# VHH binders against Small ribosomal subunit protein uS2c (rps2): the designs that were tried, part 8

Target 1, 281 residues: Small ribosomal subunit protein uS2c (rps2), of Bigelowiella natans (Pedinomonas minutissima) (Chlorarachnion sp. (q06j20)
Amino acid sequence: MNFELKNFNTIRINKNQTILIKTTNLENSSKEDTYQFILKMLKAGVHFGHKIKKWNPKMSPFIYQKLQGIHIIDIIQSYTYLKKACKLVYSKSLTDNYNTFLFVGTKKQSPIPNSIFYHASRCNSFYINNKWLSGMLTNWENTTRSINTLKYLKVYQKTNMFSKLSMKTHSIIDKKKNRLEKYFGGIQNMTSLPSTVILVGQHNEITASKECRKLGINNITILDTDCNPEFVDLFIPANDDSSSSLNLILGELQVAINIGRQKFCENLKTWKNSSSILKQI

## First folded at step 19 (VHH)

Design x3 (from w5 with H105G)
Fold by OpenDDE, last read:
Structure x3 (fold): chain B 281 residues (1-281), chain A 121 residues (1-121)
Amino acid sequence: as target 1 above (281 residues)
Amino acid sequence: EVQLVESGGGLVQPGGSLRLSCAASGFTFDDNYMAWYRQAPGKGRELVAAIYNDDSTHYADSVKGRFTISRDNAKNTLYLQMNSLRPEDTAVYYCARDDYEWPRGRYTDHWGQGTLVTVSS
């Protein structure tokens, strides 16, 4: 699909369709930058929803139109909500070095698990991309025990003691370690509850969402046209089935986190140096 | 031009209360990160309280339960209610805005001139 900027208020999606961009809703320093990014989002397929029959009626406010049996998500709203989300994660990263982000997406036979891993890793964040086990957050003590067991086994396997064990025992330990790594590997270094959860695939991650709500953990969810916006405090209406769409959205969040963290570190250095100078005077 | 002007500082007895205000101009308060920082004599600057663009808040451990950050969008004013003040709260308090310029990947920050809070018997 060829996307072209037609003018300062419209984007051509195809030969027969245009998107009207309401400038009043976009508080950007540069209209051109906004339009260019919207084009990027369109090229990534962010606006493609599900089949019309699969929609949740509660997503109606975020649907722009129907196209060839598919719902088209309002790309302007996608942009707006993504902006809000990026600003939020940036700010959280800026204020506390201990602010931890947990990326969650476990939908099998989808691009979600790989995207989750890729972007979480790039911002040194935690992730669950295999399976959400009930109580991972609400029973943090148990989760911590599992993590500690994993850590222990990893160290144990490197010892001479381990090498002296029977083959049967080796197998048992390996199986246990592998299982723990499968489920907890992405959070093996998480020492406290995450400050923010970034969730992809609402239907598959309903338990995670519920746990976040119960604990008052901030949850940012990508919502497609088949999702329920009432279950999430902050969401991004977007295509959650496309690798390109997910990579764009999660990439923006990841970059925001990294920039915030970098600034946090810079601030600490600057402020510490200032205190040292004052002590010398 | 973005401007931040703090007010409300002064001398207060231990256990007393103060309310700081930060009048903002040159930008809209909604959807912005705002925060209070402080710098005590001979010490580095530190975060006191922050309010995010989703209206959630963050507090330093040293002020949790005693300080409250809030904003009035209609007045473009940020507040810091300080209760149960302690001598260690003595500092110059700064109002700050930090705006992540998405999608450009840049940020801009602005600081007020600060207001002095002295907690002493």
Scores: ipSAE 0.874, ipTM 0.956, lowest interface PAE 0.5, mean pLDDT 91
Fold by OpenDDE, fold request of step 21:
Structure x3 (fold): chain B 281 residues (1-281), chain A 121 residues (1-121)
Amino acid sequence: as target 1 above (281 residues)
Amino acid sequence: EVQLVESGGGLVQPGGSLRLSCAASGFTFDDNYMAWYRQAPGKGRELVAAIYNDDSTHYADSVKGRFTISRDNAKNTLYLQMNSLRPEDTAVYYCARDDYEWPRGRYTDHWGQGTLVTVSS
């Protein structure tokens, strides 16, 4: 699909369809930057929802129109909510180095797990991209135990003692390690509950979402047209089935996290230096 | 032009309370990160409390349970309610805004002039 900016307020989606961009809520960005990014979002397919029949009626406020049997998500809202989410994760990363992010997306046979891994890794965040096990957050003690066991086994396998074990014993240990790695590998270094959870694929991650709510953990969820916006405090209406869409959205979040963390570190350095100068006066 | 003006500082006895205000102009609070920082004599600046664009809050461990950050969007004012003040809370308190300029990938911050809080017997 060729997307073209017709004017400062209108984007052409195709020969017969245009999107009106209402700029009233876009005060802090250059108009040009906003439009260019919206075009980027459109090119990435962020606006493509599911088939009309699969929609959740609660998503109606975020649906722009129907096109060829598919719901089109309001790209302006996608932009607005993505902006808010990016600002939030930036701020969270800015204020505390201990603010940890957990990316969650486990839907099999989808681009979600790979995208989750890719972007979480790029911002040194934690991830669950295989399967959410019930109680991962709400039973943190058990999770911690599993993590510790994984860590232990990884170290143990590198020892001479391990090499002296029978093949049968090796196999048992390896199976256990591999199982733990499969489920907990992405959180093996997580020492406390995450401050923020980023969820992709709401239907597959209902348990995770519920646990976040129960614990009061901030949850940012990408919501497609088949999702329920009432389950999430902060969400981004967007295509969650496209690799390009996911990579764009998660990429923006990842970058925001990294920038915030960088600034956090810079602030610490600056403030420490200032204290040193004052001591010399 | 973005302006942040702190007020409410002063001398207070240990165990006392004080409420700081930060009047903001030139921007709206509704989508901004706002925070209180402080700098004690001879020490570096540190984060005291923050309020995010989703209205969630963050507190330094040293002030948790004693201080409360809030904002009034209608008045474009940030507040810091400080209870159970301690001598170690003595510092210049600064109001700050940090704006992540998405999608530009840059940030801008603004600081007030600060208000002195002295906790002493």
Scores: ipSAE 0.878, ipTM 0.957, lowest interface PAE 0.5, mean pLDDT 91
Fold by OpenDDE, last read:
Structure x3 (fold): chain B 281 residues (1-281), chain A 121 residues (1-121)
Amino acid sequence: as target 1 above (281 residues)
Amino acid sequence: EVQLVESGGGLVQPGGSLRLSCAASGFTFDDNYMAWYRQAPGKGRELVAAIYNDDSTHYADSVKGRFTISRDNAKNTLYLQMNSLRPEDTAVYYCARDDYEWPRGRYTDHWGQGTLVTVSS
């Protein structure tokens, strides 16, 4: 798909389709950046929804039009909500170094698990990209136990005691460790409930969403046209089936988190130094 | 030009209450992270309370249950209701805005001049 900016107000998607960008709410100085980024989003395929028949009617406010049997997501809303989400995670990272982010996406045979891993890792965040086990958050005690067991086994396997065990016992322990690592590896260093959950693939992660709600944990979810916006605190209407779309959205969130954390650290250093100077006066 | 002007500080007895206000101008209030910071004599600046762009809030442990941050978007004003004040709450309180300029990947912050809160018998 060739995307061309026709003018500052319209983006041409194809020969027959244009997206009107209402710039009335955009500051003049930021218009060019906005347009360029929207173009980037379109190139990444953020606006492609699901087949028309698969839609959730509750997503109607976020659907721009129907094209060749698929819903096109309103890219301007995608931009707006992504902006809000980025600002939020930045701010969360700015205020507390204990704010933890949990990236969740486990849909098999999709680009979601790899994207989750990639971006969570890049911002030193936690992730679940294999399978959500019921009670991971709501039964935090059990989760903690599993994590501790994983940690223990990892250390134990490095000991001389482990080397003295029978092959059978070795195999059993290894299987257990591998299983735990598969499910809990991405949260093995999580010592408390996450402050924010970033969720991709709502249909596959219904349990995770419910647990977040039950615990009052902030949930940011990428919502495609087949999703339910009522289950999420903050959502980003977007294509969740494309690696390019996911990488763009999760990448922006990841960058925002890192920038916020960096500033937090800088602030702490600055404030500590100031206190030292004041003590000398 | 972005301006933040704090008011409401003063002398109060332990156990008393104060309400701080921060009048903001020069930016859209509802899209921004706003926070109260304080600096006690001889100490570094610290976060007291924050309100995010989704209207959720964060509090320092030392003020949880006693302080409440809120904002009135129509008035472009940030508030800090301080109850059950303690001598250790004595500080200059600052209103701050921190704007993540997405998608540019940069941030800008602004601070008020501060208002003095003294808690003393």
Scores: ipSAE 0.876, ipTM 0.958, lowest interface PAE 0.5, mean pLDDT 91
Fold by ESMFold2, fold request of step 21:
Structure x3 (fold): chain B 281 residues (1-281), chain A 121 residues (1-121)
Amino acid sequence: as target 1 above (281 residues)
Amino acid sequence: EVQLVESGGGLVQPGGSLRLSCAASGFTFDDNYMAWYRQAPGKGRELVAAIYNDDSTHYADSVKGRFTISRDNAKNTLYLQMNSLRPEDTAVYYCARDDYEWPRGRYTDHWGQGTLVTVSS
């Protein structure tokens, strides 16, 4: 796919166009790793936006060019913003009180809900992947009540009293528990508001975005070319329609969170051992 | 070479104030997590305050409302304004930087030598 000219690496976008990236700084292993990750992003289709007519003009600074009826997102900016987001979630997971992450993405008939569940589960984080109910964060008292009801019904269903209920009553309680599990299962162990929310599919999650802004909660959003960057604090300009693009981006955030949690645990062990040694002498 | 140099520690009466400074060099200051930690005699090191690469902040419950972390990116300097000081705040205070080397996934931390803060009458 690539041929090397002196001082350049080439990345083909289509038959008529290639991108030349200066190679003068690729002799460094860190810079080669950067180039290889950009290639991985290109292979995952991170740079493919929506059709030109669907675009939001406020995304103009993040568009590299137009090709074959679609906007091509500036992959260098995608890389830069992803780097910043990964550093942010790493450092937040390094601190005890602030390592609560909530992944949100509910767009039906897309890879988003499954990707959200998959990656949040693999970094011990919370998720909403079915439907965002208005007030889930801004009306935290009501959300807590729903969570407590879900927990109660799970315990109640195991009791002898429940086993003796009529088939009709059993079905009614099962349906209520299943509805609560559908909407609140991903946050049932969330005891306080999250410190960081990761949003995918802005058009479907406008209510969640507005709640984060009202509460001053950090949100990180994957923004495709048809999205509005003014509704979010930190964003990653990227393709939000393909499974490979989403899994690459959410996967890097997942890894960063896990590495930060590991470092936090190592720090606690080191600090406890230091304190114990000092007390002995 | 990454260097962190703390200053501003000293002896202060309960209820007093101090401002700690941490002069930083050898890295891109505004793209980094930075924090203040402290270690009292006979105790483990603990986080006091942190500032993230998006300039959001975090404080330990024991100092919330009394301490303020800030930084001046033009001067490459991290600050900790400590107000309403208590004897329990007596400790060596360290500034720290923790760097996540994405996409490689390696991480390193850097610490200053510390500055002593003593709160006593």
Scores: ipSAE 0.689, ipTM 0.883, lowest interface PAE 1.0, mean pLDDT 82

Design x3 (from w5 with H105G)
Fold by ESMFold2, last read:
Structure x3 (fold): chain B 281 residues (1-281), chain A 121 residues (1-121)
Amino acid sequence: as target 1 above (281 residues)
Amino acid sequence: EVQLVESGGGLVQPGGSLRLSCAASGFTFDDNYMAWYRQAPGKGRELVAAIYNDDSTHYADSVKGRFTISRDNAKNTLYLQMNSLRPEDTAVYYCARDDYEWPRGRYTDHWGQGTLVTVSS
């Protein structure tokens, strides 16, 4: 491990905020917690960017150095932005319904689609991990029609009427259902537009990012050194190519969402008990 | 020590307006989730409005379009502007803060003492 902790004078949280942080001013326990998590991020390879020539200059504030032909991401900023993102999704899950989060990542021949499915499934959230079709959110009426067709075909394929059809007609219907499952299976229980979208692999998801901006839907994006921060509301500068980096970052978001959902349920129970006590009195 | 103190409640006619304030201390105000809750007599506590650490907001359906949450980070004060008030809005209103202690994965919440809003003719 050839990386030492970078000293910093300020940390940018979003376009309107900058916080001065000095590690020498932290409590011993807070400093140790921060150090241990940064070691975990380094072990996961969160700091490894892309080839230097592939970079986007707007990512310059988030790059620590160059090493062996690649950019090294500033791990302290990765930590700070991940913290802000985790606090945000916790708070959103505390105050929003379960139909809030959509995970998006479709880059083929990468760990992204599987990581997206894995983590979204484990926090009762929705996902698009095969292909983003233009208008999936901006043409929500059409998307809803496709979802309803998928649900219909799943039931229809199990009927006696379907079993009586010709082999040619069987094949046509099977192909249609499989295509719809491929694209819409991860959102088939989504009844309205999501409140928050989590994106991985910005270059492959430009259309999704633009749809979020058009609709005013908040997005959180993992940005590698070749990405453009102008298209996102909150971003996490991090390696988006390795399974270990993705699973660490998406795992922390997953846990934050689940803890917020747990708190939401506890609040509902507590407030129901308070109402019952008041009625008894 | 986190402290939350509400003010601005009172008696108001239906259709009237009030502005609630919550003076806060003991935490970094602009990096936190904050919210207004209310509890009517004989009913449970419910969320009214929330503001997140990115300044985005959420409103309960019953108050959407009538209430506005905001904050002034320089004054460490959370506000709730309540317009077009109805008798159903009669409740004790509470200011709340909820902190997620990442990366440890714990949470804590803090509540004010409440301020009474009565909407009656």
Scores: ipSAE 0.692, ipTM 0.888, lowest interface PAE 0.9, mean pLDDT 82
Fold by ESMFold2, fold request of step 21:
Order: sequence, then structure tokens, then C-alpha cells
Structure x3 (fold): chain B 281 residues (1-281), chain A 121 residues (1-121)
Amino acid sequence: as target 1 above (281 residues)
Amino acid sequence: EVQLVESGGGLVQPGGSLRLSCAASGFTFDDNYMAWYRQAPGKGRELVAAIYNDDSTHYADSVKGRFTISRDNAKNTLYLQMNSLRPEDTAVYYCARDDYEWPRGRYTDHWGQGTLVTVSS
């Protein structure tokens, strides 16, 4: 039998479709661990791209094949890029200063805004899941003023002075606070520009991507087959339409961030104890 | 077995320069987070500079503009170029590696034995 044939596993996508995976080309993990995670990615639908007609030809190196009018993303590359991204966010979490992450995804009537909120909240990170306002990062002074106004109004609404105002004035202040909460609630406690931005839905977040580039802020972007990889230097080729796919990928980034934060805290504790012992010597 | 060996420390005048080296073995060098840490007398250990798996870098505010981290993947060696040295930079400098074992989610770190840098007149 053919030597290369023995180095492949076939995985059934559905009753009429199969994919060959060359497992011997995977890096630095046991082949079984890698295989099991790739199966998890396939079950989540990470490999399902957009309709062929909507593709960006620059995504060609990341497309495995065409199936029934849809591009199938090369799952090995998805795995490899996700691994690199997870290692990176872990390492960024492991600095002496608090490394801040901002998750961005605002595409209406899609799973993106909810997935962004869910995962950012679970790794003590910030998010923008309603609308990216032009200048949110590049005009940080104005953004900070809006954040401070939101915080002020939240406190002010609980005062006795506020309770004495007319009903019309109540309504005006409530509307202003609700609008600010809508746009700035997810970055309310962000005191400085983020270190890393995680973007989902490149077409909806072009302004955010441009602001990151202008400010030298690296971003990690999930790129579906209709996206342009030339606008991003770290990306994960993956399905960005499916809840299952998004939650798997963002979940792995969430876990990596949390583990890095845990290690940072362990280091601070260890180094503090060492300092105390060193002083006694 | 992972091994990190620092060299290049010594006595230097304020305003002088030193280049620290860290020879590494037992792992694939170019896909790893590497960093320099330091511990001054009576102080805790602190990050000085880091280089990430995408070759981007990070510096502590106290050394920004004066120190440069780099690596030579062919020689498995991490460097720290230290310019415009100040007495406050006096410390033992440690080379460190930290590995995140995705997808299993374990992490391990490795440290060198340190090299002493003394900045005094």
C-alpha cells in the first residue's frame, strides 16, 4: 500500500462527503491529541466557508476544496494558526504590566456580538459588540471623556438630587446613559489603550482594523473565505458565521488568556516571597 | 532537557554598555516566548524585556529606549543589548522561557542561573 496513504485519516463531514487529513505534518503535540482537537474543530464546523461566489481570491492558500458551492477551509491551517494565536495571547498575558485584551464583533443579527460578550466576560477582558464608533481608539481622549460621562451618569441617577428632577429631565438623562452604555459599557473599566485586539467579522470592523494599524496595536482576526488576509498579520482561517465555530475558537483564546493571567499571578506571588527572603539575607 | 545559560555580565561604568547572551538547548527556539528578567538586591524579580512567537517585543518602562531584546534562531541564543546603563540597572539578570502546551493547556517555565550586572563608578 502507498506510504502517503497510511499517513492520512479520512473524516466524514456528512453522509456524502469526506476529507483527507495528513496527520504526520502536525507539529510538537502527540498525534492523538492533535487528531482529537481537529475532530472537535470539524464537529464545530470550523471548516465551512462562504459560498464560492463570495470568496476573496487572496484566501486561496487557506482553502482545501470546493463542496456543493461552498469553499472548505484547510483545517490543518486553522489548527496551526489557532495554536500560534493561543500561544501568543498566553505569552502576552504573562507580562509585568496588566495586558489588556479587547474583543470586537458587531455584526447585527449574527452570533458574533453574543459570542464576543460571552468570551470576553469570562477572561476579564473588554469588548465592543454593538457598534464601533470611528475614533474609539485613535481619539482615545474623547473615548475617555465618554466613559467618564457614563460612569458619572450611573452614579448621578442614584442620588437624591436626581430623584427631584422633572420627568422630562429624567427621560433625557436616561436616554443619554443608555446610549453611552450601549457603545461604551464593554470598555467602561478600560483605563488605557488595549495591548491586543481580537476581531471577528472583518467586513464590519474595517474601521477598528485601521485604527489598530495606525496605533501599532496588533490584532488577531478570524478570517472566513470572503476576507482579506493582507490587512492582518495574525489571523485564524475559520468559519465566522457559526456559533459552534466562533465559540470553539474564542473559547480557546479565552482559556489561553486565563491561563496566562494565572501564571502572571503565580509569578507575582513567588517573586514577592523571594523579595522578602532576600531582604532578610 | 531544557537548559538556559546566561553570559556577558560584569562591572560597567554608568553610561556604558553590555550585551547579555543566553544559550538555549532542549526546545525549538523560534516558536517560543523568551524573556529577560532581573532581580536587584532587596527587590523582587521583574520583567525587563520579552520577545514573543511573532517576534514582537515588549519592554519595561524603566528600560525602554535603552535596552534591546533580540534572538538568533540559528544559534539558539537570546540577547539583551543594554545601553546607557544606570546604577539602578544593577541586578542579577535571568533568561527565561515559558511554554504553553496547546491544546492540552499546560504551561512550564525554565530559568537560567543568572548573570550579575553591576553598574558603578
Scores: ipSAE 0.706, ipTM 0.894, lowest interface PAE 0.9, mean pLDDT 83
Fold by OpenDDE, fold request of step 21:
Structure x3 (fold): chain B 281 residues (1-281), chain A 121 residues (1-121)
Amino acid sequence: as target 1 above (281 residues)
Amino acid sequence: EVQLVESGGGLVQPGGSLRLSCAASGFTFDDNYMAWYRQAPGKGRELVAAIYNDDSTHYADSVKGRFTISRDNAKNTLYLQMNSLRPEDTAVYYCARDDYEWPRGRYTDHWGQGTLVTVSS
């Protein structure tokens, strides 16, 4: 699809399709930057929803139009909600060094697990991309126990004692470790409940969403046209089936987190230095 | 021009209460991260309380349960209700805005001039 900015208020998607951008609703310092980013989102396929028959009617306010049997998501709303989400995660990163982000997406045979891993890793965040086990957050004691067991086994396998065990025993321990790593590897260094959960694939992650709600943990979810917007505190209406779309959205969130963390560190350094100077006076 | 003006500081006895205000101008209040910071004599600046763009809040452990941050969007004003004040709360309190300029990947922060809070018997 060739996208062209026709004027300050209109983006041409194809020969027969034009998106009107209401700039009055966008409080950007530069309209040009907004347009360029919207074009980037369109190129990444963020606006492509599911087949019309698969939609959740509650997503109607976020649907722009129907195109060849597919719902088109309102790209302006996608932009607006993504902006809000990025600002939020930036701010959270700015205020708490201990604020942990947990990326969750486990849908098999989709680009979601890989995207989750990729972006969570890039911002030194935690992730669950294999399977959500019931009680991971609501039964934090058990989760901690599992994590500790994983850590223990990893160390134990490096000892001379482990080498003296029978092959059968080795196999049992290795299987247990591998299983724990599969499910808890992405959270093995998580020492407290996360402050924010970023969730992709609402249908597959309903248990995670419920646990977040129960615990009052902030949940940011990418919502496609087949999702329910009532189940989330903050959402981003967007295509969750495309690698390019997911990478764009999660990438923006990841960058925001990193920038916030960097600023946090800079602030601490600056403030400590000021204190030291005052002590010398 | 973005401006932040703090008010409400003063002398208060231990156990007393004080309400700080920060009048903001030059930007839309509801889309921004706002926070109160403080700097005690001889100490570094520290975060006291923050309010996010989703209206959730964060507090330092030292003030949790005693201080409340809030905002009035209609008045474009940030508040810090301080209860059960302690001598260790003595500091200059600053109002701050930190705006993440998405999608540019830049941020801009603004600070008020500060208001002095002294807790003493």
Scores: ipSAE 0.876, ipTM 0.958, lowest interface PAE 0.5, mean pLDDT 91
Fold by OpenDDE, look of step 20:
Structure x3 (fold): chain B 281 residues (1-281), chain A 121 residues (1-121)
Amino acid sequence: as target 1 above (281 residues)
Amino acid sequence: EVQLVESGGGLVQPGGSLRLSCAASGFTFDDNYMAWYRQAPGKGRELVAAIYNDDSTHYADSVKGRFTISRDNAKNTLYLQMNSLRPEDTAVYYCARDDYEWPRGRYTDHWGQGTLVTVSS
């Protein structure tokens, strides 16, 4: 698809298709910046939904049109919701440096697990990208035990304490460690429930979503045309099958988290210094 | 121009209540992070309460259960209901907006001039 910006109100997707940009809904100070970013989103394939037959009717408000048997997601809404999500995670990071984010996406044979790992790591966040085990959040005590066991086994291996064990015992321990690392490795340093969950692949992560709801944990979900928007408090309508789309969306979120955390630290430094000056007066 | 003007501060006895208001102008409350901060004499500034763009809220541990942050978007006004006030709540209270300018990756913050709250017998 070829993309062309026509004036400040429309984007041409191909020879026959034009997207009208509703500027009234965009609060950006720079209209040009908004348009450029929308183009970036289009280039990344954010607007490509699933086949028409696979859609959830509840996603109809977020669907722009049908194109060659595929639903096209309203890119303006994608932009708007992404903006909201970025502002939210920024603000949460700003208010508490200890706010934790958990990135969740486990769909196999998809770009989701790798993207989750990549972006969670870049903002020093936690992740689950292999398999969601039932009760990971709702049974936090058990999760903590598993994490502690993993930590213990890792230390044990590092200290060569295994040298004193039989080969059989060593093998058993190693298998256990590997299993725990597979499922809990991305949350091995998580000491409390996450403040926010970023979820990709709603159908595969329904259990995670339910646990978040049960616990009142904020859940941000990327929703494709086959998803149910009623299950999520905050979502981003977008293509969740494309590496480029996912990387763009998750990338923006992780950047917002990092910026918020940085500002938090700066604020703390500034405020502490001010108190010191007052003590000297 | 963004302006934030606090009001409602004053002298109150321990156990009393006050309601602070912050009148905002120059921007809409929609999709904005707003917060109350305070600075006690000789101490640094600290976050008291925040309201996010999804209307969820955050409170400092010291004020949980006693303070409530809310907003009226129609009036562009932020509120802080303070109940069961304690001497340690004595401070200048500031209203603030922090706007993450996405997708530019910049942020801007605005502060009011503050309103003094004194809790004393």
Scores: ipSAE 0.868, ipTM 0.954, lowest interface PAE 0.5, mean pLDDT 90

